# Miniprotein binders against q9h3h3, part 95

Target 1, 235 residues: q9h3h3
Amino acid sequence: EDGFTAEHLAAEAMAADMDPWLVFDARTTPATELDAWLAKYPPSQVTRYGDPGSPNSEPVGWIAVYGQGYSPNSGDVQGLQAAWEALQTSGRPITPGTLRQLAITHHVLSGKWLMHLAPGFKLDHAWAGIARAVVEGQLQVAKVSPRAKEGGRQVICVYTDDFTDRLGVLEADSAIRAAGIKCLLTYKPDVYTYLGIYRANRWHLCPTLYESRFQLGGSARGSRVLDRANNVELT
Short names: E, the ipSAE of ESMFold2; O, the ipSAE of OpenDDE; V2, 0.75 times the mean of E and O plus 0.25 times the DockQ between their complexes.

## First folded at step 7 (miniprotein)

Design PD4
Fold by ESMFold2-Fast, scan of step 7:
Structure PD4 (fold): chain B 235 residues (1-235), chain A 85 residues (1-85)
Amino acid sequence: as target 1 above (235 residues)
Amino acid sequence: DREELIRLFEYLVEMAERLLERAEEALKRGDLETAERLIKKALMILRWAAKLAEILGDPELLRRVEELVRRAERLLEEVERLKRE
């Protein structure tokens, strides 16, 4: 069941990637149009599979904002998958360190800060803050899930280009906090997503690398960041 | 349960087929970057489908996955060929 659950979550994530995205692309669209776009497509109202009563009649996988300097690089995902299969059949231990090595070898380095919020005003407000930070150049790219049919929380993903670059990961956290975000954040490398590492994974790996908590009167950054794999405070 | 695994398998196979159809359309438009991205996503999904086929122990399901893998590999070779032009 654990393996089944993880694979089911991976399949749902892939389905969202395949369905159409609603994108505000700052590389081709003036920043002055952002507020109107956010008003047209609030994530609490955009439905995953379409509804005549929502902003979309057709399925939407993700709502995304691309920064002016955004340049995607997914690395060698095919090589990663082949090496992952070899690792599983080899009998070698599957640990955070071996997955990190695999990701580096195949240049699959991107990762993301995740925040989970209930549909409503707070979600829409948080997304608007993140979207503005992306368009203004403090973050490179972000996306938010549409509303699921059964309800439940939606996720905002804020990407960084290299999960092994701790300074870059921490700088993204600071920019998220500067945008007014106060909820719990967790950081997940895309290699974990590609390999299907979710909460109930068969290797008992923690599905995220970092955790960020907002703290009143905390550091200059307004947050406390923990390296979950090594149980070490970074800020 | 076996029925749940079969439903998940069919879902993954249909997703991979849809990705490959979109990749072929992108190739016809000359959008090599989009085609490559879609093909690689299809191959990732097909790996999960292959695992499920093995768990289910049905050689016909594995054969269906292998056919789609071969289709994806042919499309990826075409992308690489066109990049060299």
Scores: ipSAE 0.000, ipTM 0.224, lowest interface PAE 12.5, mean pLDDT 82

Design PD5
Fold by ESMFold2-Fast, scan of step 7:
Structure PD5 (fold): chain B 235 residues (1-235), chain A 85 residues (1-85)
Amino acid sequence: as target 1 above (235 residues)
Amino acid sequence: DREKLIELFEYLVEMAERLLRRAEEALKRGDLETAERLIKKALLILRWAAKLAELLGDPELLRRVEELVRRAERLLEEVERLKRE
């Protein structure tokens, strides 16, 4: 059952990647056009599969903003998958350490800060803040899910280049907070996504590495970051 | 539930096929970044489809996945060639 649910979640994520994306690409589009683009495509109104009453008539998988310096680096995902299958057949323990080693070996290093918000003004406002930070160069790239037919929370993903670079991950958190974001954030390496590590996974691994909570005067950056693997506060 | 796994397999295969068609369109436009991203997503999806085919014990399903993997690999090689100029 849990296995089937995990496979279904993987299929949904892949479908979103496959369907068209609405992209504001700061590498080719003037920053002055961002506000109009955000007004045209508020994530609370863009529907996953299209709707006559929404900004889109066709399916939309993701709404994304690419920074001026954005240079995609997915690493060797094919090599990672082959090594993952070999690891599973070897009988060796599946641990955070072994997954980290596979990610490093195959250069699959990107990761993301996640925030989940209900459809509405707060989601659209948070996305606008993140999008502006990306276009202004404080963040590299971000995307937000469209509204599902069932309703429920939408997710904003803010990417970093290297999940093993703790300082870089924390700097992204600071930039998110500086953009006015005050909700709970969690950080997930993309290797976990590629290998199907979700909340209820077969290997009982924690699906996120860090958690960030907004704190007034609690830190120099306006947030408290917890290392979930070691259960220690970093800020 | 065998029926649910078969339905999921068909869904994944259709997704991979559509990703590869869109990758070909991106290549025609010279959008190598989009083409590469779509091809890599197709390969990831096909890995999940292969796992389901193995669980279902159906050699025909696995053969269908292998054909799409070969197509994806050829497209990825074409992206690499176009990047060389």
Scores: ipSAE 0.000, ipTM 0.249, lowest interface PAE 10.9, mean pLDDT 82

Design PD6
Fold by ESMFold2-Fast, scan of step 7:
Structure PD6 (fold): chain B 235 residues (1-235), chain A 85 residues (1-85)
Amino acid sequence: as target 1 above (235 residues)
Amino acid sequence: DREELIRLFEYLVEMAERLLRRAEEALKRGDLETAERLIKKAELILRWAAKLAELLGDPELLRRVEELVRRAERLLEEVERLKRE
């Protein structure tokens, strides 16, 4: 039973990654076309499996915006997965430090700020702000889930290149806040996603590394960031 | 809920079938790299479909996955055969 949620989420994530994506690629598309693209594909109306009454008749896994300088580097995911299997077989303790070491060894360093919002105007407005920040160069890349079921929350993912680079993670948080986002943000390294580690995992690991809460006037960055692993409030 | 898991299972099976059809087409045109990549992706999808079938407790669903796994294995064997030529 303890693997149920993790297995379900991993299967759903894999299906979404494999399905077609709606992409605004600023590397090849003029920034002036973004507003029309956002109006055509609001995430609250784009359906996961297609609907003739929605903007899409065919399945859509993700709606994504790639920044002008975006250069994807997933690292050695195959090597990571092989090492993870070996680690589980070895009987050695599985800790946050062990996963961090595997991630560094295999260069699987990317991570993401996550925000979960109900379908509707607030989600679409938040996504538009994030998308503009990506196209303007304040963020590197972002994606948002389509609408999978009535009443279900959708997720916006804002990626950074290196979860071990705290300054880069904090700079992304600042850019998200500058885009007008005020909801709770949580940061998850992609190594946890590739290994299928979610909140209710067998090893009792917290896959959330950082948490960001909006703060009006208290700090120059507009937010309070907590390092969840070490229980330390950052600048 | 159970209905959500069944819909996800059906979608994964359909995706695996589409990937295997595309792999067969790649194989016909001699694109061994694309064929192998698509077969490997189908195998990965089928592993998760098998897990869902197991969680749903339905042996019929598991049999459907096993048939597609056998199809993927046959196509991969054909890729390996052609690589040796």
Scores: ipSAE 0.011, ipTM 0.370, lowest interface PAE 9.2, mean pLDDT 83

Design PE1 (at its last look DockQ between E and O 0.53; V2 from the best seeds 0.00; counts 0 for: pae E 2.9 > 1.5)
Fold by ESMFold2-Fast, scan of step 7:
Structure PE1 (fold): chain B 235 residues (1-235), chain A 91 residues (1-91)
Amino acid sequence: as target 1 above (235 residues)
Amino acid sequence: MDPKKLIELIEYLLEMAERLAEEGRVKKAILILRWAIKLAELYAKETGDTSLVREVTREAVEILREIAEKTGDPKAEEALKLAEEALKSVE
C-alpha cells in the first residue's frame, strides 16, 4: 500500500531546494543562448539524482528560467513559520482567511500555476514554450522538476509575485495558454507550500486557490478559470 | 450528447492514452487514441466546429511518434502513418 503524508512531501521539497539548480538567467545571459540550453537540458532527460547516461552526472533539484525583470522576494518565511505555530496553539480557527492574513503580514505573497505532465516530448515541448515566454517577458519566472521515477509525472511551476492580485494571476494563465499549454493548471500560493498544506491536510483546506481548464471549442480566452475558494467562475 | 461533456471526455481519454503509452501498453494506447478522435468527429458533427478533430488528431500524432521512437513497435509506426494521413485530410 502507498502511504502519503504532508511531512513526506515537505521533506522532498526541502531536499530539491537544497540540491543544485540548472538555471537560465535572462538577467545575465543573452536570449540567443536559450535554444541551446533547452536542447542541452530537456526535463524528461535530466535525472533528479544524476546518471552518467543523462545530461547531469550530479543531483539536480530544479531546472529554472529567470526573466530579465525577475527580483526574488520570498518575504519573512521565518516569521511566517513562527506565527503559524502560534496560531495553531492559540485555538483560533485555521481558515483560508487566517492563512491569507499571515501571508500578507509576513510579505509571503508569491504563488504559482502548477502543471503535471508525464516525462516525454509533451513535457519538453511545454517547458520550452514556458521558458521562451519567460525570456521574452510574458512570464516572470518558472521551474520544472527533473525526472525522479519511471512513470512518475514531473511538475512545471510558473510563478507570480502576488497571489492576492487576481488580475496578475489571470494574466499569467493567459500567457501560459498563449505559449501552447493545454493541460489542467492549478494555482497555489507559496504560503501553503511553506506551511505544508497539501491535498489531504488536517485542516480540510483546499490546497489550491484557482483552477484553469483549456477549452478547445469555446471562450475567446481559450481557458476557463475557477476560483475554488468561492466556487465562482472568473472566465 | 452535450458538447461540453464530449470535450471533457476527449481530454480524459488523451490523458489515459499518454499514461498507457508510458506504461508500454501500446495496443491499448492506440485504441484509446482512436476513440478520442471518433469523439472529436462526433463533436464536429453536432457543433459544426472541425477544429477539435484537427487538434485531437495532432495530439494523437505526437503521442504515436513518441511511442514509435522509444519502442520501435511496428503497430505504433503503422498507427502513426495512418494518423498523419488523417491529419493532412482534416486540415
Scores: ipSAE 0.000, ipTM 0.116, lowest interface PAE 21.1, mean pLDDT 78
Fold by OpenDDE base, look of step 8:
Structure PE1 (fold): chain B 235 residues (1-235), chain A 91 residues (1-91)
Amino acid sequence: as target 1 above (235 residues)
Amino acid sequence: MDPKKLIELIEYLLEMAERLAEEGRVKKAILILRWAIKLAELYAKETGDTSLVREVTREAVEILREIAEKTGDPKAEEALKLAEEALKSVE
């Protein structure tokens, strides 16, 4: 029954980002309420469209946790996009350095560690660990995708304020590993998302700046972090 | 519709399709790629920017090619051919 027209799924997916978020905000909600909130809205059970029997009756775009130090700063995304269009028209070479400079100029510096997990206990446990780390101030903000009707992996995004701050990116990796997460992590700057830079882009830009692999018995971080742009291990 | 949100969604769908491809879930990967392309077409209608459709279609071609090569699934081969034809139409 192939009946979900891609238009319906496009509309649903656009509706997703327009759909309400389930948010735990540590700035306004006591940390003592986190466990009850996590129990109420386990991401493996929260459905994208509010399916019957789900914890949510209405559509949910994302489940998010905001730390006490979280300040939403999106920078000048419109100016970034205009500068990007002008750059493409100029025929100038586009490099990772070019994108970095655009990001700095327009203050679009946010990035995220990404992890993909199948729905279930492992996802819910990973999310609980991340949410706790955010509320405890080890991380600033994180979100997880709700369960899709079609199933598949859910994504947890853990944000950092500045993808150019290598230390901050590594500290977030350490905090994620300390929360007990052992899966592969990839780090993507938001600037790449906003400019529509995918893996197969015409400029051959890698949208993933860092990769973190869990390492048993390794350093205090418990991970090996690779700089993908330079092909250099940072840890 | 916020064009920014649409781009984020397209990226999510492409990442999901690639992961499904790696898992051998060919039918679902193909479906998700079709959605990504349609969202990019919607973006083009709303913004006038057809460059996104091109980039999304190119990524879809690469994912479908990888699926076709790894699995030999006739559905992946057909989807690849269609995506390649679509790419030529937007180049």
Scores: ipSAE 0.083, ipTM 0.620, lowest interface PAE 2.8, mean pLDDT 86
Fold by ESMFold2, look of step 8:
Structure PE1 (fold): chain B 235 residues (1-235), chain A 91 residues (1-91)
Amino acid sequence: as target 1 above (235 residues)
Amino acid sequence: MDPKKLIELIEYLLEMAERLAEEGRVKKAILILRWAIKLAELYAKETGDTSLVREVTREAVEILREIAEKTGDPKAEEALKLAEEALKSVE
């Protein structure tokens, strides 16, 4: 109520993308430096605002690792958005298939596996495994949120370059599981992000394309992957 | 801010609000949802496209409805009413 409440501080946290990122860029940094970087900046200790006792003295928006093949390219997002508007007014059915075709036509093919973990050893170990997989070339790009002062779950995003390449998406799931990650993973194509299609969308589309659950006897490294759009198990 | 970055930030805020709601942190979830809607309004001002405001507000209503049903928290009920009114004004 006084303008200096915890709510005011939380509102400032919403600008995470506007603050500096801590980045390990394999394109310009030798892989032999990765272990030292991971030890210096565990995500459970890197604080959003550079709190006392943290390894960072300044605010951090994201902690990220860029692989050797990292090439930031969102595709033809403007063309995608224009075609989406035209489709909505055309009277044609809006289906997962039509979204897939829009994404292909406009080269908006990236997507991401998402996971949420509490701060601590489990998060830091998971991030370290993901970062190593990125530097070794099994994954392309990943980021993790910094520690919030109030200790909520943190998110790891693992990007893939083509959500229509099911094998590649499943290989990324396998690489994530090889890092010892047992929590629920969800996969979201970026096309849904750029079109503003969320869980409660008016077209009843499912923006979560895949779910991955740790199961003994599933795919490599114990995954059971469900195609949420078609309700079909892939493993 | 780049309009594409605004869209990406809005999605992150909506996901964060869902996480906060699951943790029972009602006040913070409401704050985050309010910011997501404000950023969607900024996107509409920057691009002239108001469709994102509608979609973001609809998602916020769903998250607030889930919080209100799970917790019975009066703050969530009030925020839900305000978000539902905002959604009607956009549709």
Scores: ipSAE 0.446, ipTM 0.833, lowest interface PAE 2.9, mean pLDDT 84
ESMFold2 (binder alone), look of step 8: mean pLDDT 79; pTM 0.747

Design PE10
Fold by ESMFold2-Fast, scan of step 7:
Structure PE10 (fold): chain B 235 residues (1-235), chain A 87 residues (1-87)
Amino acid sequence: as target 1 above (235 residues)
Amino acid sequence: SPELELVEKYLKEIEKAIEEGNPEKVRELVEEFRKELEKLPLSEKRRELILYIVDMAIRALLKAETEEKVELIIRWTIKKIELILEE
């Protein structure tokens, strides 16, 4: 059931975060080296636990690209955890609004646009576009999951520094679209990850805060972005 | 190492408090761990990373349903911190 699924997802996420990452860090590596790095580590071929036939012989948790201006700020996660436990113990309703308030109070503001793609050329092409946008400064940071042993879709995560900054969230969406991405995008605040709110959570909260659908035609290429919590069109 | 001994000690005590259904004790142990970690000769970067990893481990322990899962979480946490200290 839900309990088992949430527990399994938490264990898998922790393992991926704790295993080594393959990182292209534009803060210390020349942009001219990116194309060779992308060719060496296509996400459709990098295996989660290593394989002699893949680019990696050792486990890889994530493949990431850090932009030149990337400056991580996780906020007060310890204060967030304490407040979260107090909220649960209080018996007060747990809603998207209360989670947002906890995140703001403790400055745990980062979030990410997510896209899920099957292993193959389209995934590798999408990742290359995102990685170039990061190195060129249109996006701040991104990561992509390696290929799982049994297959299944892989995820590309494109981070923004403040999920409450609608302009920043929309600018990231525009940059993703400019990179040629046309699939459905969903946005999740990192506070949900810290608090263990996954697809199957006991509070039945929708883990998606924003949703982006590609639209082509009319006067311009663009996307339609919806605020899922308030059911309000943003674009 | 003193760092690994500290992490293992507190993870095991925190797990015991979780088994007992005592969230107040879990919070006390987390606060004590943070203070004890500050006494060790660690760079700010290493200290922050250890705190992050331990926090993730505690969250996973709160969701673990079996002793087998608990053991796996603790083993991975110790191994990861050991690798950080070796770097």
Scores: ipSAE 0.000, ipTM 0.170, lowest interface PAE 12.2, mean pLDDT 80

Design PE11
Fold by ESMFold2-Fast, scan of step 7:
Structure PE11 (fold): chain B 235 residues (1-235), chain A 87 residues (1-87)
Amino acid sequence: as target 1 above (235 residues)
Amino acid sequence: SPELELVEKYLKEIEKAIEEGNPEKVRELVEEFRKELEKLPLSEKRRELILYIVDLAIRRLLKAETEEKVELIIRWTIKLIELILEE
């Protein structure tokens, strides 16, 4: 385990989705207001359950930035869950291919680049860069977790609308690197998140589809991207 | 399951106490729930997680402004605990 069970991670994810979000929505808010919003809500200071000493007194599940062209489409998550239960009881093999097919059938296509950073200046700086890229139109949408009571690492999620669109996934990676991000990135389809595919999963599946490592002079995009399932370099 | 029945029973009783404006009864029900949960064959980690989820649900119920939101909180809380109890 990573210190958590799949059930624990699922419970935390649902709790975060149910609690209020702090959102900068570029569809309705001028881009000129972004810097003030980022200064008001640095993710290293926003607490998960509220604190008199933080920017928030009430719980915050996620801090998010929506791009001007953002159009949410979560697909048929309920149908996906029902089909997953049926698949598990059917005895059919559970592979990346069968999960991909379930995702396509139920239109659960979104995915995300993940980066994990300790609370502090580097996290806030990285988030500000990502948020600006979203508002400027290089990325579609992103969110960052608030600071947990225990002070563990926080996660920045940068979404793409279709994990099967390799070019779109690679374009997002390029935009993240152009924003000055140098840490390890991993790409995870939302279908894996909904189905509880984490590091210690029963199916022995790699929990991420792609891995991106920063590399000076090795790529026009500033990174090398590996297809984890096929162990093939894409850049 | 006995675990889900226990959680549903106490959440509904706590919600009634909240509607009645009776914080002392809410505290009594929370303590009773803790004692009843200790009688069930749950791992320490699952017991701790259930208590955390229920506490979070109570905080949300205290802030719920509509019956629709109350029903949503209870339904999602039961679903979360059902996932915790899956083997």
Scores: ipSAE 0.000, ipTM 0.304, lowest interface PAE 11.2, mean pLDDT 81

Design PE12
Fold by ESMFold2-Fast, scan of step 7:
Structure PE12 (fold): chain B 235 residues (1-235), chain A 87 residues (1-87)
Amino acid sequence: as target 1 above (235 residues)
Amino acid sequence: SPELELVEKYLKEIEKAIEEGNPEKVRELVEEFRKELEKLPLSEKLRELILYIVDMAIRRLLKAETEEKVELIIRWTIKLIELILEE
């Protein structure tokens, strides 16, 4: 770990999940209301802890859009965490395969494509494109972080149900590209997030499974997807 | 660990004061915690980090709507402080 930095990141991630969310839920809200909602809550202006000059006076952990078919299933996160503690105290080797097996056993299968963008018009435009794709049914669910006190980059997360389903992961990448997104994307299973496994961890685990780069190649909408674990190009 | 015992004691007492609707008692307990923490043989950096983490926990306890959320906040706060003390 990087001393205090990794612990701060874990605490902040936990806090964001526990703080209130701004949600556009397409299961209960007409799609015609989306443009007004996006105009009211642009992620570059929504502040993490609230500010009189922002759209929110109270803290906001995440800004989210739920698709019409979205059915939340986080699996047995408590059972996963208990099994992880048992694994660590057992002295058994901790490998990507062992972690994958824990995730499968406890149905903690979701994962996400991540993109990091500076606060501003490009972030708000990218988020609007993703949100429309979710409401139109090309993606299931997405979230974007509010603007931090420190003014660093914000993250858009686009979720898939099952990180072990390669075709589903690639289908989500295609939908993100079809929405006009051209920046670098990385794919991370939520099991790593729930266990607080980030870069340079003691377990030598790489939490990033896939990388997607925008490239023109035979078609105007080409993307190159790399399987990071096996170092193999998939597209 | 004296540090973890102190954190757990004050988070539980602060939660009780929140449940009782007593903001004066919450403020008294926060100031008392700060003074007790200063008596422990901690570096200034560690003391500041613990105070930051505890402040984050208190802000969330004030907004917690369920007993399950209260328990989660306290448990994760203690775990995080335990990890930073393992330097």
Scores: ipSAE 0.000, ipTM 0.235, lowest interface PAE 11.7, mean pLDDT 81

